# VH-VL binders against a9jty4: the designs that were tried, part 25

Target 1, 144 residues: a9jty4
Amino acid sequence: MAKKRDSPKLIKIKDAIKLINQEVSLIGIVLEQREPKQCRNNDWICTLRIIDDTYPSPGLTVNVYSRTLEQLPQIKNHDDMILFTRIKMQTFDSGKRVNAACSRWVSSFALFEGEDLILHADEDTSAVFVWDGTDAPPASILAK
Short names: E, the ipSAE of ESMFold2; O, the ipSAE of OpenDDE; V2, 0.75 times the mean of E and O plus 0.25 times the DockQ between their complexes.

## First folded at step 14 (VH-VL; framework fv_teclistamab)

Design j4 (at its last look DockQ between E and O 0.58; V2 from the best seeds 0.53)
Fold by OpenDDE, look of step 14:
Structure j4 (fold): chain C 144 residues (1-144), chain A 122 residues (1-122), chain B 108 residues (1-108)
Amino acid sequence: as target 1 above (144 residues)
Amino acid sequence: QLQLQESGPGLVKPSETLSLTCTVSGGSISSSSYYWGWIRQPPGKGLEWIGSIYHSGSTYYNPSLKSRVTISVDTSKNQFSLKLSSVTAADTAVYYCARETYNYIWGSFDYWGQGTLVTVSS
Amino acid sequence: SYVLTQPPSVSVAPGQTARITCGGNNIGYRSVHWYQQPPGQAPVVVVYDDSDRPSGIPERFSGSNSGNTATLTISRVEAGDEAVYYCQVWDSSSNHYVFGGGTKLTVL
């Protein structure tokens, strides 16, 4: 019987920042994307700043790591949303600040584009749905 | 306030080994957030990174100097040292020790010693 | 080997804006740090991670990095800004820190 890997519960950024060294899943609006940089191990890093209704300022910094530049999030609009799965909360600046790491091995992300898309996260099932505001049922989305 | 101070002989003969020590005060060398590096500057020339060391003893060196360079750390004395073997006149420079910020991305050297001139001469 | 190219000198009048460039292949994908070195003194970081300033560094100092060029901008230049400025990056291909050749800023 394949132990149903308990789908990680989506949490708000306000709560995530309290869970240092833990893996969390969350959704946020992308406010900022820094230019990708090459890391010491030749991986690539993209730094995002994301917010939600519980943490509108200054936002959570998430470092996304990838093997290639193409595998990094491609943010097109300032109102794009991103789902992170199993990102690790951590501290930087000698413990004074909190950020998160989206690793290529453990974590995943899904980017949602469009001004008219409403994301709904089911807090119980951790399912994420995309809704276009019409009478059509929301579509389930999976993290990539 | 963190301070770094270089010490060692200011004169070394050709083919001998240059030895310098950096004494760190106002902070611990055993911090996990920093590396400790050596940078040199020949008179009237630019800066050249020599190498860096972590408090655990892990090192990385400038490839052009790697065969001649040894950097060590003494956490009990809050010091780290540089040895450069088989020196020539080309190794005449002001030598700086510095703290290197350690992030997932490559850091800067945010604290420097005053530097010490080492002259290679017969 | 990876090379950073700086102009050997830049001259500006007091109150004017100085721009010092650091050229490198795809330098925009690297974190650039800038150092100020007054005559006879050790270098001091004035800009790190392309555009961040250490505490105590005036807002007149700013940095940008894109494409093949990083730029240190010093607005409202003062006589005390006269120094040699160095850019620095890490080169992952050779696993070492690389400094530019330095730019002497002269305040006229």
Scores: ipSAE 0.414, ipTM 0.792, lowest interface PAE 1.1, mean pLDDT 90
Fold by ESMFold2, look of step 14:
Structure j4 (fold): chain C 144 residues (1-144), chain A 122 residues (1-122), chain B 108 residues (1-108)
Amino acid sequence: as target 1 above (144 residues)
Amino acid sequence: QLQLQESGPGLVKPSETLSLTCTVSGGSISSSSYYWGWIRQPPGKGLEWIGSIYHSGSTYYNPSLKSRVTISVDTSKNQFSLKLSSVTAADTAVYYCARETYNYIWGSFDYWGQGTLVTVSS
Amino acid sequence: SYVLTQPPSVSVAPGQTARITCGGNNIGYRSVHWYQQPPGQAPVVVVYDDSDRPSGIPERFSGSNSGNTATLTISRVEAGDEAVYYCQVWDSSSNHYVFGGGTKLTVL
């Protein structure tokens, strides 16, 4: 598909954690990826912990769902960057902590390996945006 | 504390229906957090899951037994029940009821009844 | 149907470490639960979700899971640990719970 007219509006993680039960778009540096697991319905899940300049600790946990193992984000380095679009903010640990869900149906992601700005997008994303961790507007990069 | 107790006949004739009831005490069967399951163990053998029920009445069953199994719930009595039809000697086992804790990834059985032996014999 | 393979028995001396394995194809992608069944008693969960321990289970019980093997480890084994141990997973392809055949732990 061609580029979308309503490019994702990125927010900082510090602001996202206040938006419980809302969908947000954000970019972060991946600090860790947990081993993938097969779900009871044959879907797959992996768990990432990401940070940005506004929320460097403890980081935001994002659960990423897919139909196949190969469709999960393929994190190679702990400092790779990932763009999430339309992920759902949620609480866990009896409301003490916040995480997010990257669903197979509504959400999408794109990976950035080092300075390579054109890495990965699903079919629903027509553009990749790069953001430097400040309030500056994101740069648009053509998605494959 | 939560307690599960199986009850029912210990002897069933071949071709008849095995019927067991599990009474839950120290907790509510109507919890949205749990399924309620039946697991059996033939003497000297391993464990086999039979099926589980949610307090709304929704069930799921071991495919190998599904054609002969009915699990039901009575929330007013805090009980759930097993019926296994057309029994044979192969159905002789200790039958356990158990609470199933679960999420989108996995399930396990965190509380078990003491078990009741059901013998299928003429 | 998914198959879980356990050794039929393991023997250890008191105070030593017992390791009970549960083999399965890509079992590292599944959550493994472990049950202790003492003679004549109902099973009790001792490890769930690979490595988590229920309240009241001693720290001597631990679990790991990667690749094709999950392992229940019992350190400083006591005579009271003598039991049959079962592993269990959910088989997502056939939608049922699968138990291993059980491992009899004997404390010499």
Scores: ipSAE 0.618, ipTM 0.814, lowest interface PAE 1.0, mean pLDDT 86
ESMFold2 (binder alone), look of step 14: mean pLDDT 93; pTM 0.947

Design j5 (at its last look DockQ between E and O 0.84; V2 from the best seeds 0.00; counts 0 for: pae E 2.1 > 2)
Fold by OpenDDE, look of step 15:
Structure j5 (fold): chain C 144 residues (1-144), chain A 122 residues (1-122), chain B 108 residues (1-108)
Amino acid sequence: as target 1 above (144 residues)
Amino acid sequence: QLQLQESGPGLVKPSETLSLTCTVSGGSISSSSYYWGWIRQPPGKGLEWIGSIYHSGSTYYNPSLKSRVTISVDTSKNQFSLKLSSVTAADTAVYYCAREPYNYVWGSFDYWGQGTLVTVSS
Amino acid sequence: SYVLTQPPSVSVAPGQTARITCGGNNIGYKSVHWYQQPPGQAPVVVVYDDSDRPSGIPERFSGSNSGNTATLTISRVEAGDEAVYYCQVWDSSSNHYVFGGGTKLTVL
């Protein structure tokens, strides 16, 4: 019986930055994307800066790792949103700064293009709802 | 404050082995966060990476120098060393030791010694 | 072998902006680091990882990297900025740290 891995609870960035060395799930607006770089281990890394209403500045830096360039987030618009699941909160700059790592083994991400308003479910639910701006009920998106 | 200092003979004869030591102070060479490198600069010319070493002894070298270069580390003395064999006049340069942060991507050299001039002359 | 190409010299008047380019094939996918080397001194990192700035380096120093060109920008240039600047990358194909040829910045 595959232990139903309890989907990590979606949290706000302001709270995530307090959970150093922990895995968290969160959603944010992509503010910045750096050019992909090849890592020492030949993987690829894409660095994103994401924000939410709780942490609009300076934003959270998330390093996304992948085996191939194509597997990295393809941010098309400045208003794109990204859902991260099981990213690891870390510190850098001798502990003075916080970032997060989206590993290819443990973590996942989902991109939402600007027209999709993501409604945060209640603090108690890990469900993300996407609203397309129409009168249609929001679609539940399960983080894959 | 981290300091790197190169030491060794300033004059080496052709065909002999150039030997330098870098002494690290204000930090541990045994840190897992850093490699330690050698870079040289011939007079009036640019920079050339020679090689780098991890505290475990793992090394990687400039391919053009690999056959002549040996870098070693002595964690007990907080030092790492460079040996360059079969030197010629072309090996005359200021030799720098430097710290190389070990990051996800290949990094910069963030701390440098003052450099030491080594002249190859008969 | 992977080659980084820099202009041999750039001249700017005080208060103006200097731009030093570093050309390399697909350099945008590499992390580019920039060093300042004053005469008779050791190099100092002024920009690392394309655009990050070490503590103590003035905000006048900035970097960018895309496509085949990385650029070091020095705004409001001062006489003290006169130095040779080097770009540097790692080339995975040859397992080699590669430096550019250096650019001498002259403040007029």
Scores: ipSAE 0.575, ipTM 0.821, lowest interface PAE 0.8, mean pLDDT 91
Fold by ESMFold2, look of step 15:
Structure j5 (fold): chain C 144 residues (1-144), chain A 122 residues (1-122), chain B 108 residues (1-108)
Amino acid sequence: as target 1 above (144 residues)
Amino acid sequence: QLQLQESGPGLVKPSETLSLTCTVSGGSISSSSYYWGWIRQPPGKGLEWIGSIYHSGSTYYNPSLKSRVTISVDTSKNQFSLKLSSVTAADTAVYYCAREPYNYVWGSFDYWGQGTLVTVSS
Amino acid sequence: SYVLTQPPSVSVAPGQTARITCGGNNIGYKSVHWYQQPPGQAPVVVVYDDSDRPSGIPERFSGSNSGNTATLTISRVEAGDEAVYYCQVWDSSSNHYVFGGGTKLTVL
């Protein structure tokens, strides 16, 4: 009986950092992943730093929460890409800094190996398209 | 600025109860952002966590001491306290109270009192 | 119960770098905190959450944590750094805070 929401519009990181307390969808290249930590409630957290063409420095910090260690993003390559859906933009340090939270309740993520894919997302936030380098038209994929 | 001050008797007889109070000033013990803890250090030895309390009265204790320890809070006085029953000479130590930030992960003790020596002796 | 292992002592010359280790099984999955305790004084946190410094702690104090080892690094060591240093974590399996045994830093 909970209300179902439309998927948030895909936006660039430079615009996401202005949308405090809002849920956004965005894609970026993972530059860093900190060691996963156990949370007080026995969930797991890992912290990623991601970039895109509009915000290459210092990057956006995203805290990813899961029930198990195995459900955290498993970053394998320095050029891996991650799509986040419905992550919440937040402030910390008395409003001076911005990060995002990928909760296990409403958010999701999908990992892509960047070297084998050409990624295209429409500007309407309705879908993410991936082109595999063939002559075929771009295909949409669903975030996990 | 935030200050923590331990108080209580410095001498306790064996088999009796050690009782200490930590008075918090320059901050509120009722803050949802913090737990409040007791840590001890026998002379010349290392640190041992005793237990911590939230302003609601929720506690958690070092399992090795749990059967003898009670920590309580009095929010109206901005204080929390330690009682350690059935003491022996092994309980002689400097006792510190400290602030423990609440966080999604387990935090540090970021402010400490100056400590008070409690000696268990006949 | 969870054990944190620190060397009992480390000696360095002034101006050199001291490295104090804290060993524990899968300590990289834990948030590690470091305390400086000068003689006769209460401990002071110098690094928290593996690598963060509180306000007022010099940048020459730094920390790292991965795998089974956390390390406190003090560059350009000064005589005033002479103290005992403790690492600390929470152990979820036994539900208590654990301190290392302490490392006495001696400045030669």
Scores: ipSAE 0.449, ipTM 0.757, lowest interface PAE 2.1, mean pLDDT 85
ESMFold2, look of step 14: ipSAE 0.446; ipTM 0.748
ESMFold2 (binder alone), look of step 14: mean pLDDT 92; pTM 0.943
OpenDDE, look of step 14: ipSAE 0.548; ipTM 0.818
ESMFold2 (binder alone), look of step 15: mean pLDDT 92; pTM 0.942

Design j6 (at its last look DockQ between E and O 0.59; V2 from the best seeds 0.00; counts 0 for: pae E 3.7 > 2)
Fold by ESMFold2, look of step 14:
Structure j6 (fold): chain C 144 residues (1-144), chain A 124 residues (1-124), chain B 108 residues (1-108)
Amino acid sequence: as target 1 above (144 residues)
Amino acid sequence: QLQLQESGPGLVKPSETLSLTCTVSGGSISSSSYYWGWIRQPPGKGLEWIGSIYHSGSTYYNPSLKSRVTISVDTSKNQFSLKLSSVTAADTAVYYCARETYNYGYVWGSFDYWGQGTLVTVSS
Amino acid sequence: SYVLTQPPSVSVAPGQTARITCGGNNIGYKSVHWYQQPPGQAPVVVVYDDSDRPSGIPERFSGSNSGNTATLTISRVEAGDEAVYYCQVWDSSSNHYVFGGGTKLTVL
């Protein structure tokens, strides 16, 4: 199976939460999406809670910003997967909690519907697929 | 624990300027995470937001009051203030200072700490 | 100007559940905050961002917001819950914070 673009270096959520004020790339399963809200600058935000095998609880909160409501991730099913590229790790609640911001300017996301797991293509770091604009995820590379 | 305390005259004559100061203790007014606001409540009535200020001096005001309102901040004293000019009897209210949350997503926040309030009566 | 509608009063027996509504067009797209104001006292935020609870507020206080209605729910109501409750949002069209008219909760 062919890669659609160069893989960003992915890290696990457990490591990402230590990298405050840094941009990271990661994959997670979407456990929860809060209803979208309109921002002060007329942008839109939705808030996702995502998990991976290293951080299944409480999960990482990711705030996703867009110019329009329609550009927000359209989470259709429990356990949809999302790839975030260049999201910024930050603290909130007086430093007690960690979340991430997916800005509309520098960050991006790719949503994978119906796929349960993205696995290594080989023994090296995880390969990453991005969807080519179809409604269904492409065939994935499966490995143990 | 953060505390806010209003101070200023309790009686103001019509057409003059109402002037109040809020002193913040147990926390810093210079935090990037908060605005600092004034809210009033006429006796027996509901709450009305007057305006808010960021520690840099940036302000925003209730448009119905904007022409008469000035909010300022003195970070060295950990204080912010309200001036409301040309007052009338309609400006009689309990005046509260409050901390306004400045959420990470630039969404509109709440007022999570309030002073005890000070009654200002506008009377001839 | 954006209109927030609250019932002027709600009465409940001790130990039961009080539900205080805040109605507004598409209020589900707004962050709704709730304040408790006991007689003669300053308001205290009890729920913010629709459903989040500040530290020190009992779990009995909860909130929801969807469509055109936000609701503050107080479970196992106690006499000490008697107060006026206000909802609050931002109105982008008229550029100010809007508070509801308040709901007086009476514990029978």
Scores: ipSAE 0.287, ipTM 0.709, lowest interface PAE 3.7, mean pLDDT 84
Fold by OpenDDE, look of step 14:
Structure j6 (fold): chain C 144 residues (1-144), chain A 124 residues (1-124), chain B 108 residues (1-108)
Amino acid sequence: as target 1 above (144 residues)
Amino acid sequence: QLQLQESGPGLVKPSETLSLTCTVSGGSISSSSYYWGWIRQPPGKGLEWIGSIYHSGSTYYNPSLKSRVTISVDTSKNQFSLKLSSVTAADTAVYYCARETYNYGYVWGSFDYWGQGTLVTVSS
Amino acid sequence: SYVLTQPPSVSVAPGQTARITCGGNNIGYKSVHWYQQPPGQAPVVVVYDDSDRPSGIPERFSGSNSGNTATLTISRVEAGDEAVYYCQVWDSSSNHYVFGGGTKLTVL
């Protein structure tokens, strides 16, 4: 019996920043992407700053880790949206600041390019819909 | 305000062991956000990292010095120490202890607080 | 071993802009930190993580890092800026903190 992977409940950034050391799933608009860096263990890191309507400033910093440079998020547009699944909220700067870690093993991300509107479905289904503004119906995406 | 202070003999004979202690004040060495490092500078030369230690005792060393270097930490005294064995004239330098920044999401450390440094001369 | 290359010296007139380079293979993929060391004093971080500035460091100090070159820029140079400047990175291949050779900034 395939254990029904409970679809992670998406939360707003304003709530996520209160859940230190917890895994959360959330969606945000990418405001900034720093130059990829190679970590001490030879992994790669991409640092993103994301926002939503609940946390427009200064935004949440998310560190995305990968084995290769190619596996990092490729942000092309200033309005790109990114879905994070099971990122770990954490503190840095001696606890003064909050960021999140998207790990290779536990977390995942999905990038939506362009002027796609992400609609949050009912709290009960945790379904995310992507709409490109056309007459086509929104596409349902599940947080993996 | 965080302060670091090096202490130990300023003169060591060749083949002996250089021993220094760094005393940290104004902050706890047991902070999870920092490593504690040693850097040296020969007279008129550049900076060379020796090694660093976490409050748990985890260490990493400059590969060129690893065989001769031991760094230890004493959380009860808020101190960490350096031992460099089999010294030669080439080990004559100003030795600095420093705090190394460490964050889970920021793995590239800088040394943000330094001691004033202590000159250690290796001479017979 | 990973090597950081700095010019041994840079000279500028007061009020001018000094640029100190730090060359390294793919240094753009590393976080570069810059230290100021006045004569007879311990080093002080003036730029960290390529372009971030510690509190208390004047805005005249800025950093950039791309490709094979990191640059420390000091605008409106003052006599008090005369010092040796070092760049520093972590090299993951050798598990080694590496410093550049240092650049002596002279204010003419």
Scores: ipSAE 0.513, ipTM 0.811, lowest interface PAE 0.8, mean pLDDT 90
ESMFold2 (binder alone), look of step 14: mean pLDDT 93; pTM 0.949

## First folded at step 15 (VH-VL; framework fv_teclistamab)

Design k1 (at its last look DockQ between E and O 0.71; V2 from the best seeds 0.00; counts 0 for: pae E 2.3 > 2)
Fold by ESMFold2, look of step 15:
Structure k1 (fold): chain C 144 residues (1-144), chain A 122 residues (1-122), chain B 108 residues (1-108)
Amino acid sequence: as target 1 above (144 residues)
Amino acid sequence: QLQLQESGPGLVKPSETLSLTCTVSGGSISSSSYYWGWIRQPPGKGLEWIGSIYHSGSTYYNPSLKSRVTISVDTSKNQFSLKLSSVTAADTAVYYCAREPYNYIWGSFDYWGQGTLVTVSS
Amino acid sequence: SYVLTQPPSVSVAPGQTARITCGGNNIGYKSVHWYQQPPGQAPVVVVYDDSDRPSGIPERFSGSNSGNTATLTISRVEAGDEAVYYCQVWDSSSNHYVFGGGTKLTVL
């Protein structure tokens, strides 16, 4: 699920890591997923490492929180893509590392399985489109 | 450096109350970063969590012991305590106090006292 | 009540790798912590949050957790590693910390 007009502008991961304590929207390929854990408040967390063309290494760690286990992203293969909307950039490890938090109140995500979909952002990253690689027109999922 | 030390009677009669104190030195029990816990180990047996307390007085207990257990803090003495009522021979164990990091996921016990043996015997 | 199952003993030769398992239903959804207890001593945490090592614990101690099994791995085992090892989780359904029964590591 994507949001239009209410979402921060889509940016690249290399720029996002400089925007500490700010909310950003970004897209990445999910490179790693830690198994989900239950939190003390009975929410669920899973931890992803994502990359894009500007930040292929070491990647960005994103902690995704949800009310239930079933609401967490379910990553199936190595080329799955995820769109995050309004995730908060944070520091950890005494400021040495940056991660992001996808909260269940403000943030959202949309998961796209790579084998079925092609995702494209235009040059200024103000819009994201998806299509299945056929001759059907791409569908917009994030505009501005 | 942080140290935890258990103290209290080593011998308790059946049906009475076992009472232990853990003294914390080299750190503050009022720290918002930690819970403080009690774990016991019967001789030759495994570990059993009894309960934990936050500096505010908020507690959580092992459900199997909850009806008999009270854990409390005394911040002025940098101590927390365990009372276990109506003891039987089954409560004979080494009792440990331990520090538990406070965070949003369930944590470990990262520092332990040396332990004190409490024997329940007539 | 949630049960953690550990083998009662594991024996390895010095310099070899010991693997100590902790079995539990969906334990991969729980944060698993591992303690070393030498005879007559208090437990010491050697791995926490599945795979993290406290300061001062050698990197030859490592952990993993997925599915129904968590594993403590001790590479290049030394005589000083001889101890009982416990796993521990929180069980939300019964609201308490659960320890495994312990695994005695013997260095041959």
Scores: ipSAE 0.365, ipTM 0.713, lowest interface PAE 2.3, mean pLDDT 85
Fold by OpenDDE, look of step 15:
Structure k1 (fold): chain C 144 residues (1-144), chain A 122 residues (1-122), chain B 108 residues (1-108)
Amino acid sequence: as target 1 above (144 residues)
Amino acid sequence: QLQLQESGPGLVKPSETLSLTCTVSGGSISSSSYYWGWIRQPPGKGLEWIGSIYHSGSTYYNPSLKSRVTISVDTSKNQFSLKLSSVTAADTAVYYCAREPYNYIWGSFDYWGQGTLVTVSS
Amino acid sequence: SYVLTQPPSVSVAPGQTARITCGGNNIGYKSVHWYQQPPGQAPVVVVYDDSDRPSGIPERFSGSNSGNTATLTISRVEAGDEAVYYCQVWDSSSNHYVFGGGTKLTVL
């Protein structure tokens, strides 16, 4: 019986930055995306800065790693949202700053276009709902 | 404060081997976070990367110089060295040692020595 | 071999903005670093990873990188900014750190 890996609980960025060296899941609005770069190991890296209502400034920097350029997040709009699962919180600049790593092996991400309002269910649930702004009930999205 | 200092002869004869040492102070060369590089600059010209070394002894060399270049590290002395064989007048340059942060991406050289002029002359 | 192309010289009046370009094929996918080299001195990083500034470097220094061109921008140029500026990347195809030819910035 494959141990149902308990989907990590979504947390706010303000709390995530306190969990250094831990894996966390979180959702944020993409504030900026840097041009993809090739890594020393020939992988690709895309650096995103994301925010939420708890951490609007300066935002959390997330490094997303992939084998190919095409597998990196394709941010199309300035108001796009991104769900990260099992990203590792890290420090840089001699411990003065915090960022996160989205690894191709452990982590995953999901993009939501600006028209989709993501409603985070109760702080205790990892359920993410997508609302398109209509009178239709929000659709539950499973983080793959 | 981290300091790098180049040392070695300022004059080398043609066909001989140029030998320089970089002494690192204020930090450990054995750090896993850095490579250590050599860059040279002929008088009035631009910068040319020679090679880099990790504390483990792993090296990267400029392909154009690879056959003549040897970089080594001495962790006990907190030093790394450059040897350039079969020198000619074209190897006359200011030689810099520098620190290279080891990140996911290829990095800059963030700390430099003052440089040492090496002249190849008969 | 991968080549970085810089203008040999740029001249600006004090208080104006200097822009130094570094051209390279698909340089936008490379991490570009910029060095300032005053006369008779060793180079100093002024911008790294396209747009990041080391501690101690004034905010007047900024960088951008996209497509085939990276740009170092120096706003409110001062006499002390007169130097040769180099861009630098790693070329994975040749396993080579490549420097641009350098741009001499003259403050008029």
Scores: ipSAE 0.596, ipTM 0.826, lowest interface PAE 0.8, mean pLDDT 91
ESMFold2 (binder alone), look of step 15: mean pLDDT 93; pTM 0.946

